# Designs tried in a protein design chat: VHH binders against c4kar8. Part 41

Target 1, 263 residues: c4kar8
Amino acid sequence: MAELSTPSPASPAPLDGGRGDELEKFTLRGARQILQLLQDLITHRGLITAHTGGGHSFMTAVLKVDEERGRVVLDPSPDPQANRRALAAPRLTCVTQLDGIRIQFPLVGLGEGQDKGRPALFAPLPAEMLRLQRREFYRLQVPLAHELSCLLKAEDLARKPVEVSARVIDIGAGGVAVVVPTGAAEFVIGGTLPACRLALPDGEPIELDLEVRNLNRQTQRNGTEQLRVGLRFAALPRAADTRIQRYIFKTERALNAKARGGL

## First folded at step 1 (VHH)

Design z6 (framework vhh_7zox_3)
Fold by ESMFold2-Fast, scan of step 1:
Structure z6 (fold): chain B 263 residues (1-263), chain A 124 residues (1-124)
Amino acid sequence: as target 1 above (263 residues)
Amino acid sequence: DVQLVESGGGLVQPGGSLRLSCVASGFTFSSYAMGWVRQAPGKGLEWVSDIYSGGSTGYADSVKGRFAISRDNAKNTLYLQMNRLKPEDTAVYYCAKEYDTFGEYSDLSPFDYAGQGTQVTVSS
């Protein structure tokens, strides 16, 4: 079976830089905002994980913002090899957290030197910083035995209404990931699918408005192509939210129990 | 296979302390961010705290200054030291393996996997 996408071994993994339109709403580009955020990291003594590529990272911190020279001053790693990797890297991806908010920014043109007689790393100020407020939920890989499905109200290539029963492969408080046969319907990122029905094992289907967040075409081991669609809950009543959360927790607990009992 | 096993929950009086532990297996623990999520009776999931592979920590405003998250990579173990507990901290606490990427599934949830949970009850 083809290997599914797995978390980066150098986690916390950087957010996907190729999804610029989805990340744009969380991206700070104003010079004042960037300077203030960097200063907040200094004030709160925020620890930063700097990713140098190839699964390597090291821990650092912003020591100082030099506005006159347009650069940040970073604490070097106590590991000389980590510093050599950082200096050789075309780009550092820095990930940190401030008051529950994930912050990520690139640094390009890293150099080494001294600040007030102490070793330091220097880089030009980032042109952008990502600031993403943490969501209060987790996701579940849906067991095949549950046959969890979502009936999608979509359009075909001729823009005629079509109903597609999609298998739910992943579910969280914020949405679901589903698989559909390639060509079954037309999906556009940012588009809304109204009045879809999510079938959970406990009770009647939940009627939901879903927003298309991502699309991925995958080839199965048998050569069959499938479309994977990430869907966000556009609005979620409390009762629906409660049912989804109960399903997630009960299923995870049952899977843990089954793994110990055999299988 | 990924497994997360929590322990350390129990019944405590307001103002008391508990330390939760989570033993992880089936993945390279030191490479992933880890966190704690809780669910109070009749309520949704609430993120409590996380710790990145580099040691950076975050806390929900409701617990900041009272809780401390830590990790022992040599033992594949995540900890949550809970001090000055309040009745409002009563919940099932779940250990979570965090995967925060905007890949195929990443935009739906910051967490990749959660354990079976441990019950914390704060009552006089």
Scores: ipSAE 0.000, ipTM 0.113, lowest interface PAE 15.5, mean pLDDT 75

Design z7 (framework vhh_7zox_3)
Fold by ESMFold2-Fast, scan of step 1:
Structure z7 (fold): chain B 263 residues (1-263), chain A 126 residues (1-126)
Amino acid sequence: as target 1 above (263 residues)
Amino acid sequence: DVQLVESGGGLVQPGGSLRLSCVASGFTFSSYAMGWVRQAPGKGLEWVSDIYSGGSTGYADSVKGRFAISRDNAKNTLYLQMNRLKPEDTAVYYCARYEVETYDSSGDTYIEFDYAGQGTQVTVSS
């Protein structure tokens, strides 16, 4: 039996601010909008990854916006060295998300002090904030006509090897969701399924390792039980990644063409 | 709006028990993986436990066998039953929602932690 993997918070790298006009349309510069967004981060207890440069970062949160003094109050790191790095940095790049929207903003002139007698970090209000909506569901719903399948190399209840042909219901850059009959195999979240075979319409099946991320049991209207399994691509070779991306792109274009043709 | 409201913390003696609760609103609770993370004095955030939408649970080695996570989807509530408490369990405990299998154009290979509540203080002291 495989033990459940400890989840780690994702810490995405900062976007390059030198990309000019490409990011300008996503940049908030209005004082009212900036204040509202910072208040939303407080209200939703949004966790912020603050990048101090040199590959260093720490987790923080906005505790308060002080409009009278034009500054934000941040939760210091419990690691004193992280706080020293932050104070020495010429700029912090803060990254977070709300409702699937990436938020990134710079803080310059970081200082330390007290807020209501508690240690705090202070910085002037940012003059700009990047607010970029991501395609959080960057997944193609697979057309039934494509008959996309993945042959899973799994184990039964007695931990004996079993092969299960699973129908792929959605596919993205990082993984697939499949459906299998209940009882066809035993799945453990965090477990690895080695040498599975993903069958795309064009060419030979792709051999890849898959990690189980989630499980959901469903009863169909006809009374049959299905298990929906979310699977992450582990160590995907470049050639396989290219083929998967090409399939997604080609299928999206075909679906968009059919939708426009209907008008 | 997504909200997570923790309760049930307090002062307890070593060997004692506490049950934490977290009431969720603003999203379809039953569809999300949920968990508990904690921050002890002078330490960073530490993952404690999670429970996925299908009911599978995980625990940090430091709490395994002593803590039990559960959920009540009808009440939109997450629980953490804490037994055999140690001074080392002293921390602020946060209820967390995990956005499982979210992907951007580059892909994402981790279970993401996207929302947390305000926290509830647990102090284990004689």
Scores: ipSAE 0.000, ipTM 0.116, lowest interface PAE 17.7, mean pLDDT 76

Design z8 (framework vhh_7zox_3)
Fold by ESMFold2-Fast, scan of step 1:
Order: C-alpha cells, then sequence, then structure tokens
Structure z8 (fold): chain B 263 residues (1-263), chain A 126 residues (1-126)
C-alpha cells in the first residue's frame, strides 16, 4: 500500500501557547511515584498551601496515605471558614516544596470526617503531581567535542522547506539553544518547526516539535556571523525526556569529574 | 492590569553593592514565583535568580554567594541584594513573574524566563 500524506508524528499545534505541553515532562502520573512523593512529604513534615479559589488558601499537611482506600488524609485548618471553603471548592490546588523542588497537585472530591477520633479532611489520591525540580531548568553548556546536533525542519526566505543541521550549544529540560549560519533558514519567534531530530550519543535521533522562542545574531572573533536560536520542546514523550535528562546528568558528572582530576 | 516596577540600579565601582527592588501590582503576588533576569549590552536575557512562593531560592552559578534574593509578600515587593559586583554584572535587570497556580518559569535559552518589568540599569565600571 502506498502511504498517503500523514500528519507529523509529533503534534504541530501547541496547547494555547504550549505551556501545558511543557509542564507534561514534570508531571508524575505513575501510582508508585505519586505514593512515594506523598510519603516523602509526610516524612519531611512538608507544609502545604492549599488554594481553594477566589484568592483563598490555608496551610495543611498530609497526615497519612491510605493506599488500600486510595485516599490522602489532610490536616484541617484551625479556621472553620477555611474548611468550609475547601469543602465547597470544586478543586484544591496544593502547593509545597521539598529540598528546593516545587511540588503541585490537585485534590478533587474533598470530604470531612474523623481519623482516630480527630477531625480530618479526606481526598482521593491525585491522578497527577507536578514536580518542578530546579536542576531541570539548568542549561548544560554542550562540550564542543560532543558535536551535538539538531536537524531542523525549517523554511528558507521563499517559504520553501529546508533541512538545517544546527549545532546545539546548550540544552535543558525545556529546550535547546542552537547556532546556524546566517541565511541558512528563516526563523520567526513563535513559529513551530515540526519533526526536528535531536541527535544524542546513545540511540536513534529523537523526533520532536520545536517552537522558536528567541533569536540573537552574534559576530564571532573570526568575523563569522552566526544566528543563535532558542527552541522550546513543544511536546516531549517521557522516553525522550528521560534520554535528554540522562545525557545532561552524565555530561555534567563527567565535567565535574574532569575538574576534580577524574576522581 | 499587571505591573512590575524595578528600581535601585545605578553606577558602582567593582566590589561595590546595590539593592534592587521590584514593586508588583494587579495580581496575588504571594501566589507567584518571582525572579530576576538580566540583559548585558549586545547579549540575550540571562536568568539570575528566582524565589518560589514557598521561599525556595535558586541562583545562577556566576552570582552564587554574591547575590541574595528575597521577597516581602505584605509589601508586594521582590528584592535582589547584589554584593561584590564585577564589570561582568553590567546589565539591565528585569523583574519576572511565573504562572499563578502553576508558578512556572521558562528557562529555554540564554534569555532566561518570562519577564514583565521595564528594567533597571546596573553599570559596574572597571
Amino acid sequence: as target 1 above (263 residues)
Amino acid sequence: DVQLVESGGGLVQPGGSLRLSCVASGFTFSSYAMGWVRQAPGKGLEWVSDIYSGGSTGYADSVKGRFAISRDNAKNTLYLQMNRLKPEDTAVYYCAAGDSLEEYLEYFSDTGFDYAGQGTQVTVSS
């Protein structure tokens, strides 16, 4: 059978500016990961700010996780009005911090009752938790020796398709910065580059959609002008995110080992 | 109407100190992650420091140990205490805010993250 034109494997359309897609790489959806993170919050006695909507919030904490009943037990507010607002809210947005890592999760279906004779709030386990690790906003300066590249699917000045192999100069969880020779392609801030390919040292190139976030023209010491392009990962499958994070971690570790004399 | 107004910049000698302030209005300041981004002459935006609503802070390696970020939620004000300033710190400094409920800042390029302020100029002469 002949293949008819098919859409790009990666989505070309961002979700209302693409921020929702970007947060997906920081979202935990595995039951074991969610249970472990909630348990870590209990162990560290993490204080949680629970937003009930309308500019209202209260301080709470996870007292325990009831895995068998699929519920979390929360410390009620000493303010009865705050508890009434929470129970009336369609959703609580819970925000906390653990060792410099921001954690955010929704709770839906909040109820009240008793735990060991004491007032308590109950909610079903969240289906997702956002874990916004500060190190994942770190940008690794890519060693020149790695020759890391990204094959960009772009357009020339006449809107004709072109493929440009761009050198990756820095990489983070949210995107890459690349350099291209002036005139190699036309870039528009906010424009989407579908089905680009990021070449990492291990395995096949990662196919992904990139959004142009910024442009900067720089003159190098040799007089050559280059265009620096900041590119956001519009949507990133977990396997691709894992490979990128592994590359960043291994490279950072190797650079730190070299700085310390390889010990 | 969201507004961020930076102040406290100026001309200083190497080794000197400055304190930047950012007064926020038009949103629930205490619910937002806040930060500082700078742009050196002829360069892109660079992330300097951030502070989450819960008080957790981060710093660029170039300023770690010299700069301190803080916030006063009662005054809707963000601060950056800059010590032991270097010529390389010369830049326009911008106050930035993250998303309210998600309190999320984007660090996709050397430009740093979303900014919303007018900026304040810091010049360190050598």
Scores: ipSAE 0.000, ipTM 0.123, lowest interface PAE 14.0, mean pLDDT 75

Design z9 (framework vhh_7zox_3)
Fold by ESMFold2-Fast, scan of step 1:
Structure z9 (fold): chain B 263 residues (1-263), chain A 124 residues (1-124)
Amino acid sequence: as target 1 above (263 residues)
Amino acid sequence: DVQLVESGGGLVQPGGSLRLSCVASGFTFSSYAMGWVRQAPGKGLEWVSDIYSGGSTGYADSVKGRFAISRDNAKNTLYLQMNRLKPEDTAVYYCATDWEYSGDLTEYSAFDVAGQGTQVTVSS
């Protein structure tokens, strides 16, 4: 006897596109942009995970866009139970990736029928699609008011251990850029700085290893020099990654809200 | 340009072992979280395991202690070592690139999977 099991409760769940300001800048609402993105998914044969609720999902693809009837045509699941769940669901939440970009959109009013003599699922065109760029490409310019710092474990010019408190000027998923006074420490591109401490506004400093990726000397108006150091996160633990991304996300949301309040 | 090519599936007896491999190309493999998802006959998609870019791993309760996920960044390859296989492990296994995000997005994953996956059949 074969018993059918349901997906694990830990199966991927959809992002809530209705979270206000934090996702609005990533949301496509233009009909031409939506049609183009759906066409890109067709061209690249993008696999879509369609969530029907209750921890249930199935794999589908956009087969075509029917512009005349204002609907998408989807590949049905080979599992008849998955198709029945989809048709009974008040909405599908569709999640996919294209070239490192996360794409998510709702489909409401799912029906079944045939396309060119083959079974198909049909839904009206989505009114919106969420498009999130790969998080590594995003860099937050750190507000001076946050006084964000990183304690670097380095060596001075005499090869003695030195700790340098560096001001963080930008931060992303892949690393930080810091500024230090020229001569405070010696940095070598490709060198590793172990057990550095990144201080975020909330909680204990994060201990992490940093790789030196670039160096740029800058001269201040008063004639003093500072060194801008680009640092990559090496082997970043999930908890540290979560805290860093949370800081970036909350800060960007606050900056966006402040800018809109000025209008 | 992004490609994920799974291999290592097959027919095995209960209590046996299989090692799945996934060779990735067209993206910076070391910078992405990677995972395995499966679809058993008559079921929806089930998350099996993931490994973050930093090396942290997660497992579904159904496979914890029996399966081990690993990665070789020099070879752009993801692995799933499957031990003490059960008939309930019979499924198509898909290699997936996970999207990780923090804050209000951390509870959700997006998977990009390659082709039809690798069939694993556990039969007595």
Scores: ipSAE 0.000, ipTM 0.228, lowest interface PAE 10.8, mean pLDDT 76

## First folded at step 3 (VHH)

Design a1 (framework vhh_7pa5_2)
Fold by ESMFold2-Fast, scan of step 3:
Structure a1 (fold): chain B 263 residues (1-263), chain A 125 residues (1-125)
Amino acid sequence: as target 1 above (263 residues)
Amino acid sequence: QVQLVESGGGMVQPGGSLRLSCAASGFTFSSYAMSWVRRAPGKGPEWVSTIYSDSSYTSYADSVKGRFTISRDNAKNTLYLQMNSLKPEDTALYYCARESDFYGTELYDSPFDYWGQGTQVTVSS
């Protein structure tokens, strides 16, 4: 009921406050830049996920920028509970993507009313907007045929060291997503897996430390359960970063070629 | 570059049927869960349906359950939405969306990281 207008499973973990400062260089604070970006979202009918805290979110869109009143007008959720949570929240965190650009902004002081006779939500213009180019946080889906793997150094349920070979399904500048059989090891969000080995084509495995960021259990059609683990790179050596970027670039070009001609 | 192109919308009478298609390119379609999202006149976006990458799981909004069927053809990189017993309340712009599932950054992740331009469905009366 509460999640009728929101994709399931629900919203991601909150932004790590200890790392907020490193995003400063991507933060827009000019009123004209903010107005232009909001207008671009209107023009492209951008789908926005609005996080209200406590793991709750709903889908919305910018209907209008009211420059005279200094506010944005948003579509209310079809779910009245989502709208009540939004109005009670001290802050909304809005997230969207536009042509490969990730956009994130806060809204404070949300109210409700009417726009041209239709129900609407409104808030003062955000004081800041985060705008990140895809190239800075690009995530490439790894083709199954590449058989890309990462040897994880983890622990079992009794905290005994184990090594697990995981299939890499997703790779970017910041990390990888892998799949492992359920029960192969225990993973704790925020935990560090030291000295793991990422096997890329053309070379020795890259030794690196990985931080566990998310866990998702999936059941395959044949009934086999697997765990999807999102892992962030830590202390990545320059040479390793170069090899990862090269793999991403080459694979993206090859996938684009397949999309045009087929395989 | 990731692209999602919807088609199959149009005008139909109540009780009619439409089949929407979404042609995907620029990524490994078979590795992603996909969704349909709609936006009706005067209302916010509403999630309609999701299908897992291997079709092992499908989910529907209560408003369309029993009338709509989501499916996919991974060999053709195409997502479908079969809409039966259409009602005036189904009038909306329908978007194809790719689900995001990677949290390897310090940023919030949207449930969707790409969506198409949408295709208009109008159920008269």
Scores: ipSAE 0.011, ipTM 0.431, lowest interface PAE 8.9, mean pLDDT 78

Design a10 (framework vhh_7pa5_2)
Fold by ESMFold2-Fast, scan of step 3:
Structure a10 (fold): chain B 263 residues (1-263), chain A 125 residues (1-125)
Amino acid sequence: as target 1 above (263 residues)
Amino acid sequence: QVQLVESGGGMVQPGGSLRLSCAASGFTFSSYDMSWVRRAPGKGPEWVSTISGSGGSTSYADSVKGRFTISRDNAKNTLYLQMNSLKPEDTALYYCARESDFYGTELYDSPFDYWGQGTQVTVSS
């Protein structure tokens, strides 16, 4: 693994890669709120994924919050290479869940030392934390019976246009995750798929532009490989947003009723 | 609501065996890959093993490969970890964790969205 990396300049980049305006309503800036959330992560033994940049991450957890010194104390990785990457990074992006709510926060100025004779990582308290509530960024698992699909306008390996009908496995306010057969099309993270068509139950398909955000290759029970693709809605029209939200709310209600009905 | 409850931990001598269980409720268990994660004092959480929703595929950390076996019973909504040839280095709090159903329209994904309180495993001579 001889990937050459250069340190990027320290920058006050937005918490979630340029989604600042969308995320401001979910951002906690109160010192007491931040301290309480960090304490909740300690109490619930929160597993934290710390992203160090360049696609690297490691698992950590909050050991304690030192209010007097304005610091969080974190578990170091058992992997010395991960700790070196973390200490060299201008910023860590920490992601965790608390009762299904996504929590995200930056750490800047990471150092190493010991806490009560044990190795530890130290960082100043974050000035902000992102708390994405289910209602805004909920990912609805699409029932198979709904046969929800999205016609993707993509390219093959030779950059020739292809259309792929993909099954939608989950849907939220910000995008969809779909499954496609391996080799059906080529996807590049950050690439845009223009004029795709999302078919919801009841009504005409919704035409929209999708940005590729995530790729995950999986092997099915029958030995067939499939690619799961995370897609972000780009420039979503108000009417389309309304239809998607209504589908999510209606389906969530139906699933809640089904769970209560014992099915 | 989603709940994961671990059990089966305890104290054991080096070379001994333990079987951990995780009782899942509040979601369709067979639709999710499940993992075991452990945390020892002075070390961050370490991924141990994953099993697919169907049970058809498994993976293990190098440190436990050949000694631990992950399995599941979808009819009982239960995840298991059979731990053989235990070593002092296996001493940790063991968590049951659910694969995140947030496949990420975002760059920063957490692999897990729920985990339990953990069950303590202590291997001492």
Scores: ipSAE 0.238, ipTM 0.684, lowest interface PAE 4.8, mean pLDDT 81

Design a11 (framework vhh_7pa5_2)
Fold by ESMFold2-Fast, scan of step 3:
Structure a11 (fold): chain B 263 residues (1-263), chain A 125 residues (1-125)
Amino acid sequence: as target 1 above (263 residues)
Amino acid sequence: QVQLVESGGGMVQPGGSLRLSCAASGFTFSEYYMSWVRRAPGKGPEWVSTISGSGGSTSYADSVKGRFTISRDNAKNTLYLQMNSLKPEDTALYYCARESDFYGTELYDSPFDYWGQGTQVTVSS
């Protein structure tokens, strides 16, 4: 019956196609390669950060790869609430490092049980794993003296438009991280903030659309709460991309010169 | 190449003390927040303590607060964990970890980008 009505093949947008091709270079899909990489994580006792959505994450590690059952065995969190969130999540996004190489993979269908009489989490082997040099996702820590800001166009709890001036704490080719006072606006992972304005030291603010990628609540030592928001450039004009890259390059050079005693 | 090498672990009785060290190389140590993370048999990794690059700010897990003290010597590129009033529940492999200078907007954050092989601490009579 599926042959009676078939949808038209999706035509990839030029920009989406270019990005998909770039990530494909770094994507492992071979079963042997995936098994080897997971074994390398065991051998190097790799600390894995598992993101469960909504800005929540916990630390885990691979205990074992069960090749016969096609599953990976993971350490549970010592926090029972983190384990409950993980089991309720439709997917985990796992990230780690090996020899300066960033590794990211999804886990779907997480369950709980025991391994050698001890609590464990189980998931089917991932169908894909990303291996990326950290530099490909590097972000510049913005010097406080630069007073870099981004005017966010968001909504409050009553879904009314609000503008929030947020301090930019880091910036890269793919986006920015900003600090926002708790309660200033409502942020939803995957939500788009249209027509935001990124202020760089050289010239007019850059108008751009930002996608909310992650949320991290931070409590300062003095008890003050702040929200760190990770924002992806949803679409970046060539001129804006060039200005951002120039800022990053110049700032890195200045920081390197300062670290080397003004060389 | 970034390397973190832990030492100072061993066997100690409940109520005893141990001092862990972590020798760092391959990066500008004073520019990074550093942490201790532990992994006990049958449990996942648990964050223990963090110290800022200058040593001016420290934080601790509730389970060790008041008993453990994190410190650093930037001239020697060394991180320390002074552990007092040790309990059987403190038995774990203790890792030295460097806090990531990467906060991915395209990829999810990982709080640590490098860690060592660990040093074993066993608290038993």
Scores: ipSAE 0.260, ipTM 0.699, lowest interface PAE 4.2, mean pLDDT 80

Design a12 (framework vhh_7pa5_2)
Fold by ESMFold2-Fast, scan of step 3:
Structure a12 (fold): chain B 263 residues (1-263), chain A 125 residues (1-125)
Amino acid sequence: as target 1 above (263 residues)
Amino acid sequence: QVQLVESGGGMVQPGGSLRLSCAASGFTFSSYAMSWVRRAPGKGPEWVSTIDSSGEYTSYADSVKGRFTISRDNAKNTLYLQMNSLKPEDTALYYCARESDFYGTELYDSPFDYWGQGTQVTVSS
């Protein structure tokens, strides 16, 4: 049954700068549209990534929509620890795609049980679902030869300030992904890194605040570890936005020309 | 117009081998990390393996380490999964997935933004 509050209600991380109202036009709130999308996910066997908070996620899929009880039935994770985290979480954020359209929705009040004799997770139907066009959020893979870097202002394990020069591996209108050696600094998802400096080839470094959005550990074949850190622009000045977009466009053009030339 | 088309699945005896292929089109294949993900009825989707855009770095789920090898041919826009010493537990629909490079301009991120229809692998026992 639906309930007003979770044991620990948590707000999702803030939306990108001033884009909260822009995302409203991509949000479905009608019950029948929501039911239709969930049925489409079943029909197309959509893979869903369910985020449980704190950088944890697991893969799932919608098994069934129980319209009369107002519930969705989900595949549990093969990892029992992931299922325990999910059940303890105040909210799951589910991300998937249909025909290249990104779909995102919250689930609250997760429970566990059985469906047709098999373990299953249950949650009330979401009140909203987000649909996004991926092209608006395109990210350029930065060529290694460009040596794009971002000077991060972060903290070490003892909470002392440190500066880390990180290689930028991808860049888009809303943020960058960087790599840093494991242990170079501590990063907290949702935390803000103030006054970082992004070095673009066309001028002075851009000073900006970056929000930590995701962390992925990577291991090289020689055993050395790196952190891939996804960073959102907390506020993007118009001049910076213009420079970033021109860099993306110019680099994409050059890469496409190289690919067609077979070089 | 991003398309990922898996092939190479089939029925095999325990201890056998299969090689899966994924033909990619509609994007610059050499710019994206690629993964294999599997799903069996009654079991949740399970990440199997990832290879970076260059092919230099690979990672594997503990359940397949030492038995499966992921590789790619950027000139042919093709991803591969060589599966050896197959077990009944490997029976699943195998998806080719493109790793998402979408970071943090919205509430949450997915590790994958596109995947194919899948190719069925059945290990009889």
Scores: ipSAE 0.012, ipTM 0.483, lowest interface PAE 7.8, mean pLDDT 79

Design a13 (framework vhh_7pa5_2)
Fold by ESMFold2-Fast, scan of step 3:
Structure a13 (fold): chain B 263 residues (1-263), chain A 125 residues (1-125)
Amino acid sequence: as target 1 above (263 residues)
Amino acid sequence: QVQLVESGGGMVQPGGSLRLSCAASGFTFSSYYMSWVRRAPGKGPEWVSTISGSGGYTSYADSVKGRFTISRDNAKNTLYLQMNSLKPEDTALYYCARESDFYGTELYDSPFDYWGQGTQVTVSS
């Protein structure tokens, strides 16, 4: 395969715009490396989650890499509607893992047809693939017993300032995920929440500027609604980074000790 | 390190039964929802069943409901799939998968963050 061209600023970013630049050092662009990684996915019979946008996804797997035609062949979904969404999507974002390494890559120009007489999806080989060691993308699921919270400075539906105490469910090097009581505040993707306060054990709350990255509204089985909010650290002082990493390390170590000890 | 190792597959006649096991290690097993996913020749991965960490909640694909039973033994870190009234269309590689409980700062999350190599189930006479 020829050397991959760098996308122009006018071209859609293969990775999410907010993450593209910060993940450049973990991005594979060599044709040989991309082909080898796709072959590894075949060898490991790995499950791939393909995101089609609008909160939709389906499970797939790499059936074949057609180097001569420069394309990858994928299993279609058993759900015809998922396949129709995939074919209509401008881009698929494929996510998988191999031996604790997170792998993410875009597929553009998806088509359908047959491979050796069976239905298949086809796409040009990706121009890039993201390969992250687990430590580089790791998010700790916060133990409920830790009662970790973040005081958010947001706006209500009337655009009035409001402070909301949100339970922290996940934390990593790049941000936190929180659960917000329904109706407490309004959030928009890309919006910044200034001077929020993250309460960690063993110290004063950490003051942080947070950017809203994702929103997931869930209706519980009992009919109550909750909002999950993904928040990126917009700027993280060295001292705050150190405290967050220390919390993650100590908590992971404690959880790992429980796992090794059995349940 | 997280490991999921499936076993119990094999060849069986239509109408027969098999019990699949998945040995989990490297994480707090009782804290995670677990699933079985299968990949049949000529079609993509199909979700089969899910069980909550406590075992108090289970769900099944319509194609297996009433025939398959998912269960777990948290003391042994083991997930099970009891398969009854097996049909030729149940022929597939069966994966044990750990459900990702992550709704984080990333825009693209996988519903599963770990899975095993799979165990082959073949239903034929």
Scores: ipSAE 0.012, ipTM 0.461, lowest interface PAE 9.0, mean pLDDT 79

